# VH-VL binders against Protein ULTRAPETALA 1 (ULT1), part 22

Target 1, 237 residues: Protein ULTRAPETALA 1 (ULT1), of Arabidopsis thaliana (Mouse-ear cress) (q8gza8)
Amino acid sequence: MANNEGEMQCGSMLFKQEELQEMSGVNVGGDYVEVMCGCTSHRYGDAVARLRVFPTGDLEITCECTPGCDEDKLTPAAFEKHSGRETARKWKNNVWVIIGGEKVPLSKTVLLKYYNESSKKCSRSNRSQGAKVCHRDEFVGCNDCGKERRFRLRSRDECRLHHNAMGDPNWKCSDFPYDKITCEEEEERGSRKVYRGCTRSPSCKGCTSCVCFGCELCRFSECTCQTCVDFTSNVKA
Key: E = the ipSAE of ESMFold2; O = the ipSAE of OpenDDE; V2 = 0.75 times the mean of E and O plus 0.25 times the DockQ between their complexes.

## First folded at step 10 (VH-VL; framework fv_polzastobart)

Design T2 (from S1 with heavy chain Y102T, light chain L96W; at its last look DockQ between E and O 0.02; V2 from the best seeds 0.00; counts 0 for: pae O 5.2 > 2, placed apart)
Fold by OpenDDE, look of step 10:
Structure T2 (fold): chain C 237 residues (1-237), chain A 124 residues (1-124), chain B 107 residues (1-107)
Amino acid sequence: as target 1 above (237 residues)
Amino acid sequence: QITLKESGPTLVKPTQTLTLTCTFSGFSLSTSGVGVSWIRQPPGKALEWLALIYWDDDKYNNPSLKSRLTVTKDTSKNQVVLTMTNMDPVDTATYYCAHSPTEDDSGYYPFDYWGQGTLVTVSS
Amino acid sequence: DIQMTQSPSSLSTSVGDRVTITCRASQGISNYLAWYQQKPGKAPKLLIYAASTLQSGVASRFSGSGSGTDFTFTISSLQPEDVATYFCQQYDSYPWTFGQGTKLEIK
C-alpha cells in the first residue's frame, strides 16, 4: 500500500527565491505563490490584479482593477476579458507581471512552469459559474436627449440591464434602472465617469491600483521619478 | 461627414502663448469614446503628437511639452482648444487637430480624420 | 517613449512595382500601429490601422502586417497617385509617436 502522500509542495518550493526576487508583489502562501499581475487595455488602461500560482498548474487571479471590483479566482483568460481586452489575444502574452520595474508577459516568466493544459478543466468549472463576462463600463445613448448613460457592468444584473437597454431602440435615460434620472439632470455628469483601471497616465484620477512604469524604483514610495511623483500625487487626490 | 478645422494665429512671437481652436462637425465630444488630438509637423519633418482630450475630459499631453500644453473642450460648440506657452522658433510647424475615436473591441483608433492644418510661424 | 524607426527614408520605384516599407518599435506595441499617407501640403490620411486593417475607402493595393515590434506596409502595385510620404504611428502607449517617414517617388 504505497502511501502516495502527495507531497503538498509548499508554495515556498514552487519557485526559487532567485526566480522571484525581481518580481513585484511576491507573497508566498502555504500552497501557492502570489504575485502582482495586470493586463493592459488600450481602452481602459491597466487592470491590476493578484496572480496565484499553484503546484497543480492552476492559476487564479484576483482583480483589483477598480475599487469595489469583486472579481475573484478568475482564470487568466477571464481576467484578460475582464480587463477589456476583447480581442482573441492570448492571455499568456497579455497578462503581465512586474519584473525589475517592467511589465513582463507571463509567457516570458517562470510562472507558467507548472501550467498544463489540463488546467483547462478549471476553466470549465468556472464555466458553470456563468463566467460573468463582466465588461467594464459601457454607454448607451439616450433617444430622448442624445446623451449617453453609463452602465458599470460589474455584476450579472448590471450586465442584464445593459443588455436590455441595448436591445431597446427607444431606450432613454429615464428608463429603468435610471428611472429617477432625467436627461436634463446634472447627474449625467456623474454618469459619464468611467470607473476603469489605470490609464497608464500620470494624470490618472481615482486610480488606487496604478502601476508606475519606467523607473527602476517605480512603486516605491521613495521614487523621485516624475511618473511616480505624478502618480502619487494623483492617487492622494 | 466628419470634418475638423484649425483656427488661430499664424504668426506668434517668441515667448508668447499660442492658442489654437479646433472646430469640428460630424461627431460630438459628448459621445463616449470620442477624442480629439493635436498633432504638429515642422516643415519637412516628422509628425509629433501633442495632446489628446476625450469626451469625459480625460486629457493626455506629450511629456516633452507637458508643462507648456493645455487642452480644453467646449462640447456645446464642438471645439477643442490647444494652448501652448513660451513659443520658440523651433515650435514653427503645421498644427493639426484630428479625430481619435476609441475602438469598439480592442482599444483606440488612430487618427482617422484630420483637419487641413494651420501653419504657425514663430518669429520675432 | 516608444521610438518608431521607419525604413527606408526614401524610395524611388516604377509604376506597377511592389513597395515595402518597414517600421520597428523600440518596444512591443501589439498591433496598435497605423500607417498614413501624406501628400505635399495635405494632412495625413489614414490607410491602415491595427497593423493590418484597411481603413474604409482605401484601395486594396495597400496592406499592413506585423505585430509586436516589427511591422510592414505594402503597396502591391504602385500607382502614380501613390506618390507621397508614408508614416507609421504607434498608439499603444502615450505619448503616441510617429516614424520619421518614407518619401515615395516614381522613377
Scores: ipSAE 0.026, ipTM 0.561, lowest interface PAE 5.2, mean pLDDT 81
Fold by ESMFold2, look of step 10:
Structure T2 (fold): chain C 237 residues (1-237), chain A 124 residues (1-124), chain B 107 residues (1-107)
Amino acid sequence: as target 1 above (237 residues)
Amino acid sequence: QITLKESGPTLVKPTQTLTLTCTFSGFSLSTSGVGVSWIRQPPGKALEWLALIYWDDDKYNNPSLKSRLTVTKDTSKNQVVLTMTNMDPVDTATYYCAHSPTEDDSGYYPFDYWGQGTLVTVSS
Amino acid sequence: DIQMTQSPSSLSTSVGDRVTITCRASQGISNYLAWYQQKPGKAPKLLIYAASTLQSGVASRFSGSGSGTDFTFTISSLQPEDVATYFCQQYDSYPWTFGQGTKLEIK
């Protein structure tokens, strides 16, 4: 009997009601969700504004810091600067919303969901090598010692290195492509392992072990493994 | 692979204007969350941050040099240009440009990729 | 401007030794502190950001700690390739500023 709860383009479907619970100033518009936000400086105190979140990933802030303020349609970074904040640009941490009566940095809220998805789309190119990635880190286990080694999946070439390593039943620490290591090297910290997997599907264990629709970085048409065969068959339809 | 390279004159006379170009590849300043900084290092001395320009054309200059510095970008050419007026022998340094992504899931960090640097000597 | 003071200015130690370098900010900078390695004739290389977060591709023997004004950089077991000058940098407030550097040598 569950209602249709999937995400859609209209404002009422951008977030579930429980995701917005206890946020101050929630207003659902035609194609956006709006909330109260602010930024604090020691010189000027709180600058208060309205943040609009769009399904495109766009973020718009209208400042309400003084009567007659004419700063319409600011980016979060411009709002941070407008507020007179003394620190360098760090708007994800310095712009806050009110949840349960407390100031909560934007970075710790669901409100960046669409912004983060939009930013991750620019990493689909083989040439997009900044801190933004289409894929989380992946790990390959050594056949000799069982330790797992971290692979970056930020380009087609890096995805190929991981794909080849996963297909090698005798892969060892000495085969690690980023540095010369042995089984004596310490295994990657567990906190880095929680970021494993493809971000395009929550059930995907990694591009080698499943078909990730819409991600061409992880598939190679010349490969015979079942995952690449399945992807090639699905994408050619 | 992200690469940056500085180009421009290596010898400049006092009072002249220095123009340095940073040409980069492996990223674009049309991509949200990225910036490019200029940093200099006088021989045997500490690094000094000069200026920063973000993808959205937001700019910051070192206040001690603000009136002397102009930073601009040409996104289509993958270039950032530093102009520094009224050069003095004290401005002799190696000048670097650096990639500075400011927004990712793990936080903020300043300079993850640097150019090789170019030595600019200011003398008569 | 926020002044960054490093200690020591130089040190000489043996392969396998633990190396500790400190950095002090003249005012609070939260955790907005980076550590760089610079070899002669080369540009700096980012090792650590956010005081304690290891940059991708950097060896796990490097670590950082601290917050506020007092920060520590550690090499758990010195390797021959670690001979370099090390710099801290704050990126809390403009202008971003660097420490004067610590020159590390092997005996």
Scores: ipSAE 0.373, ipTM 0.706, lowest interface PAE 3.1, mean pLDDT 78
ESMFold2 (binder alone), look of step 10: mean pLDDT 91; pTM 0.930

Design T3 (from S1 with heavy chain D57Y S100L Y102V, light chain L96Y; at its last look DockQ between E and O 0.06; V2 from the best seeds 0.00; counts 0 for: pae O 10.9 > 2, placed apart)
Fold by ESMFold2, look of step 10:
Structure T3 (fold): chain C 237 residues (1-237), chain A 124 residues (1-124), chain B 107 residues (1-107)
Amino acid sequence: as target 1 above (237 residues)
Amino acid sequence: QITLKESGPTLVKPTQTLTLTCTFSGFSLSTSGVGVSWIRQPPGKALEWLALIYWDYDKYNNPSLKSRLTVTKDTSKNQVVLTMTNMDPVDTATYYCAHLPVEDDSGYYPFDYWGQGTLVTVSS
Amino acid sequence: DIQMTQSPSSLSTSVGDRVTITCRASQGISNYLAWYQQKPGKAPKLLIYAASTLQSGVASRFSGSGSGTDFTFTISSLQPEDVATYFCQQYDSYPYTFGQGTKLEIK
């Protein structure tokens, strides 16, 4: 009820109840809608999982078919591949949800609304800004004022500043070489703090099946930190 | 306007490793859903699909070539690189790279734009 | 692997004639079938995808039909510039596979 206010943090604002009619496993979270989903392999049968849809366009699937992973969140494409589906990668058609007892491909549901919108925004930005990757905003705590400060992560330079700030326990707003980060509270209210880092979304370019290493915009081949070393090694594989 | 161009050696010796670079323009490998594929055509024979790499680094290789193939990308340079080990005269072919477009409401697509191809001859 | 079988292997006919080429998949591929034209020394050119959808900028004399396993490619009235090799490709399953081609010539 209280989560229905003007904040963009309530999952019940993502879809009208009519749009979710007869879907199995619907669960409305604080910032997502979750439904039961699956993918079918003639060899292995149905892999069943839970799909979370976020207003950012992120899609996350939690599936038991990935035993031994430290993270239990998959992109739809990773879920399709791990389910053993025999066809080529076509996750919008091959990942289904249950509506009225019937398997319905994601491509025929409203559930891709935010994913499709996010993908088109990244494509538009790509044309106008070259090969720019779209990131969710990230936050770093300022050691001086005690508030979290927003990093927009729109360029490699901004991503490097964020990466360095995350590695500095004494980071302060004044350490930013530009005047684009302030201690003002307004910057923190304009963005949801849902996730920092890759969520295994198909919109996150640095994800592999069970592991998210980041993306090439936010990892640096010259950096010696283990996170950047791991990303660089795995991207080249 | 989508264009692709293959570059690399045109003559290699048996057992050597072939490295080909696909340089493209008119699209970016940062675009969700897009991919680049490698296909070859031996002289007078059918086309053979080799490999596919997606914007998210997901990769698919032709099983008939086993572990001989490696495909990588450099999104910032608009390049995809094919590496093929242990070359043999039977691998003599024209090698193409091709664009795999993003799916839409109408479904999924085949390769809509191809490079001009580069003939690679494997001989001692 | 899905075998793609084209018929005929070659065809020689006259300008203005109707040309028909068939392609059969060894298992069902829905409508995930493409037709390409390849002229000597040139890259393949996509003509038709989804079995029957004409690629943008392709002449309307080209058409395709079929679903499942049996597919047909048609040139309604052969033109001199249509001399080429034509081949089908399935994109339902990896590895993607191609027909052996049909070489089309004018008598």
Scores: ipSAE 0.411, ipTM 0.756, lowest interface PAE 2.8, mean pLDDT 78
Fold by OpenDDE, look of step 10:
Structure T3 (fold): chain C 237 residues (1-237), chain A 124 residues (1-124), chain B 107 residues (1-107)
Amino acid sequence: as target 1 above (237 residues)
Amino acid sequence: QITLKESGPTLVKPTQTLTLTCTFSGFSLSTSGVGVSWIRQPPGKALEWLALIYWDYDKYNNPSLKSRLTVTKDTSKNQVVLTMTNMDPVDTATYYCAHLPVEDDSGYYPFDYWGQGTLVTVSS
Amino acid sequence: DIQMTQSPSSLSTSVGDRVTITCRASQGISNYLAWYQQKPGKAPKLLIYAASTLQSGVASRFSGSGSGTDFTFTISSLQPEDVATYFCQQYDSYPYTFGQGTKLEIK
């Protein structure tokens, strides 16, 4: 009676350390490997998330696109939709991870080595939760100071404020009390970490988008992290 | 009514830098989701997408020309500027700027309004 | 990059004829395909977007169909004013790419 104790391959055995060393946000769990991932949309920019890879071939994404996003255990396809990228369900190409500072599609990584199409069947059951289109931040320029001001669109009232601001050609900061929102706020810091993504390296010439994964202050002007420096330099270009 | 107009030099020498300005009306780059794109067309040839800039300063360049292209905007002036370095006779083309409308729940949109274009000739 | 292969490169037909132009994408682009009309010395004019949606103000004789990789543009009854070059464009992903164009003439 050969005890086929299915050696629960510990997450540490899923991938060689060499395979993961250049990936950003690597966490090795007991039965999974977690990496930082994202998806870029035209309208909303980068949605940042955490991808868990299981030995079973299951992929789970926990979204961190905005502070307060409650989307967890998404399939990559669901995450792609959630990110606002309504492309032809090409999540393998559209969902990326950061390797050596570059956005690399999942299809070009080792992370899909356990992925079997058969796992698609299990994720169909949770499709019933209507992917709450998570409203993302919008920006309106102040006519007084010229700064882009953030509208979080987390409530009906905020949506109304944004709508009114958009309808007012003379909108200014004083019409919305932004003095209450500081860079020290967790939500503000979180929001600044997520910006429109580049299909290539955040440091590429002409790219104005990068996702800051490693700095609490990103993407503030005073941040000295390389990602933010690259972003700032590219934005000015 | 949305209108766009390209302006800049019509003659550029090889190795020089081209600077084109797109001045537009009927929309604002302060509007969320709005973008302005540059497209060129060599005489008798197909269209080539060059660059796109959005309201939030996010921008994309054609990878084939990435190192040569810079796109910027001045929202207050309703202008988008394209800079292309190291011009070559092969870059002779009509250059267009175009409006990209705000996407909606139905998806993304292509370029719905175009400038008249400006012919740029690269010659010694 | 997504390559757009347009066919035919040129077409000569008679007034009233049905015209069909095809565009093939090198990979799936869902319905993110546009068709443009360009007359000599003029900028492209958007006719169709989302593969099959007629742009506002465009004549109903123009139509588009397809999804994924294969797309078709149709003029149900060719009019003299339809003499132009027609282009397909994908806007599924950067870089945006255009077909090589179809020059349409009247016999």
Scores: ipSAE 0.005, ipTM 0.521, lowest interface PAE 10.9, mean pLDDT 80
ESMFold2 (binder alone), look of step 10: mean pLDDT 91; pTM 0.932

Design T4 (from S1 with heavy chain S32Y D57R S106E, light chain S30Y L96Y; at its last look DockQ between E and O 0.01; V2 from the best seeds 0.00; counts 0 for: pae E 11.2 > 2, placed apart)
Fold by ESMFold2, look of step 10:
Structure T4 (fold): chain C 237 residues (1-237), chain A 124 residues (1-124), chain B 107 residues (1-107)
Amino acid sequence: as target 1 above (237 residues)
Amino acid sequence: QITLKESGPTLVKPTQTLTLTCTFSGFSLSTYGVGVSWIRQPPGKALEWLALIYWDRDKYNNPSLKSRLTVTKDTSKNQVVLTMTNMDPVDTATYYCAHSPYEDDEGYYPFDYWGQGTLVTVSS
Amino acid sequence: DIQMTQSPSSLSTSVGDRVTITCRASQGIYNYLAWYQQKPGKAPKLLIYAASTLQSGVASRFSGSGSGTDFTFTISSLQPEDVATYFCQQYDSYPYTFGQGTKLEIK
């Protein structure tokens, strides 16, 4: 009956259109939003680049400040240093974007939303912790010895590593991404195979956070918690 | 709570090298956003920032003294060490170490916790 | 280097009076300005950071204002324990620099 045209990219869900209003160089990618940014040096003038904002809280800057610049994928702090400004490490106020024709420091924009969210979820000294969510641990067995190795699935990258390991029929202990190990290493103790990840109950089989972008090989499709189900459904469109 | 304490010689002869140790508790120099600064104050005069070392090994020295200063850390002992070469009577001052945070999500902070200071006298 | 100039160099006033101290930076420092209190023989104590934010545990009679190059520190009602030297400090750029101080006395 209805025409099912088009598919929205995940990048378009990071910010409302009104939040990006009048920003220069806005480009929405598959899992990021990109904007023009810069940093000003008294000695060298303006260094201009592109900032990518990810839902993980990661920030990446690609500098185009000089002909022959070889720098790729800088952090904001590294870009601040690359621009010739080695000041008090104040990149939130020294890196700017253009809004309505004016330079606006990152600290005064919504572009730090996911960065700030990610930082507040980390365990910190004397910090009160709000509702903490995490995915249960998963295990992948070695094709050679049968020993299982623990994957923690706390971030998008960790979920991707687990997904890739589950898709490899020849996966071995030596392929473990976190440490160099072999089949000689002692297997995980049985008490460490207890699933973790549900803040409501130790017996909960659900997931409260999902970073994986839709794949039938991911164990996320088996997660029954409402938050994970909603995230998986929204990602698939 | 965060505490810092300076230790080292209180009397140094001209041309000698001064080594001061800041011993601290209540934080670790392995923690993101943590730094320690050295600041001095000649008797009756204004404060002068000397040097800073951060958790990620970034170091900053006051340009007026940059060739004379070395700052290092020993994370396992909760210590930061200042070395200052070629001491002169003009370097007579109370030397402080201070907690110098860098917090992306809370903004920038100045020196929020200080040691009590140690007076270093440079004389023949 | 950013020069910090305080005014006045010395001030004598009565208990209960309003005290105002100014600090001027030689170039713009946004709001990266702190105020310290230093009593004889002691380390400086941070009172105000970010030009106007009161440090935890500091009495509410202390306040600060300003941005850019011109900053003001105020004690709303002077108390006997406020006799000290007060310093401003910029932390926008290395080297961090301090004002020359304002010596506050009660008469």
Scores: ipSAE 0.000, ipTM 0.461, lowest interface PAE 11.2, mean pLDDT 75
Fold by OpenDDE, look of step 10:
Structure T4 (fold): chain C 237 residues (1-237), chain A 124 residues (1-124), chain B 107 residues (1-107)
Amino acid sequence: as target 1 above (237 residues)
Amino acid sequence: QITLKESGPTLVKPTQTLTLTCTFSGFSLSTYGVGVSWIRQPPGKALEWLALIYWDRDKYNNPSLKSRLTVTKDTSKNQVVLTMTNMDPVDTATYYCAHSPYEDDEGYYPFDYWGQGTLVTVSS
Amino acid sequence: DIQMTQSPSSLSTSVGDRVTITCRASQGIYNYLAWYQQKPGKAPKLLIYAASTLQSGVASRFSGSGSGTDFTFTISSLQPEDVATYFCQQYDSYPYTFGQGTKLEIK
């Protein structure tokens, strides 16, 4: 009698099925739940990505903003910046998922449940145990060329470099260690074009530059989901 | 100080190709968010946007003229070139190049600096 | 294409008067609207951007308001040097488009 102890995939316990059923691109992993997400830039339109939610409260985003984008394990903040959206806005409001065919900010979803709990615990526990500084990628703008440069905060040295850059109001690309990066360097991230007729309004729900995650029939002519309808309605032939 | 100046032929025959050069100073097309546009204005008429080229080589043409327009840049020379094929008398206008700065917190920026313009007459 | 309808096409007023020009977009353009002043034989000069933000160096008598589809340009007290043609422009989406212009004269 082989006790098929069904390996309760820890990811299946993170959220109730009812909570995820209306979300697009749901994949339940062994220790995470993955959903399709995105961020809208006025300049580049929608950047599409996959968001993984962990029980620890960690959030990881794999970017699919352009073909060939290889950005992986981004923080939501890093993804927001990567998408071309300026830092002035909170990623919780700017990063969205598709629920019921609509773009819904993360802040309005259950997906931040563990994030908020961990943040609360970290705020409480940071008084006693050495707050494992969750190293997140950060971006610093060059004062010469205006390009944002990525800082990977994965080591103490990298953190120090970022700290120094942030502390310098006149920081420029050439100040990067070993002079490896100049303002003339090509951007690390791929760019997307704004298609004809696509509004730059933050209220845009769908256009040629917007993404439609839709349902299983997404982008099919017969799809009636609001995301697809919005997308198709704004596509100027 | 930002300056732009249009240069090229002031007289073009019908069916010929117009080539205009915008030479600018005070900014670089290597700067993030910066763009240069071409705009024309027929005598006594409204302005018409023709094309835009950005720092990252992304470019946009007016769809009404898309097949006739080509915009290129030479960052090292601080030049943007507009080419318009199959010119017609209806294309007689003052042609301007204009600067668009980087996007700010409020979004995109319109044309803050303009060239003086060059009148191009299309005539036999 | 987004059509920009500007009104009136011409206006004659007196020095010191309040001048109001309107611009309507055929679709919502949020606040991506600019106002330009063009004097005869000169290039347009940017006065207002983001619908209501005054360009640096522009006199405070100029102002803009509106969002979405309806926009207003105002000169609080008309000066002799304000004689010009004024244009609105949307930069929400390509192609960028301009209003037909308003010729402003002094009586």
Scores: ipSAE 0.014, ipTM 0.525, lowest interface PAE 9.6, mean pLDDT 79
ESMFold2 (binder alone), look of step 10: mean pLDDT 90; pTM 0.932

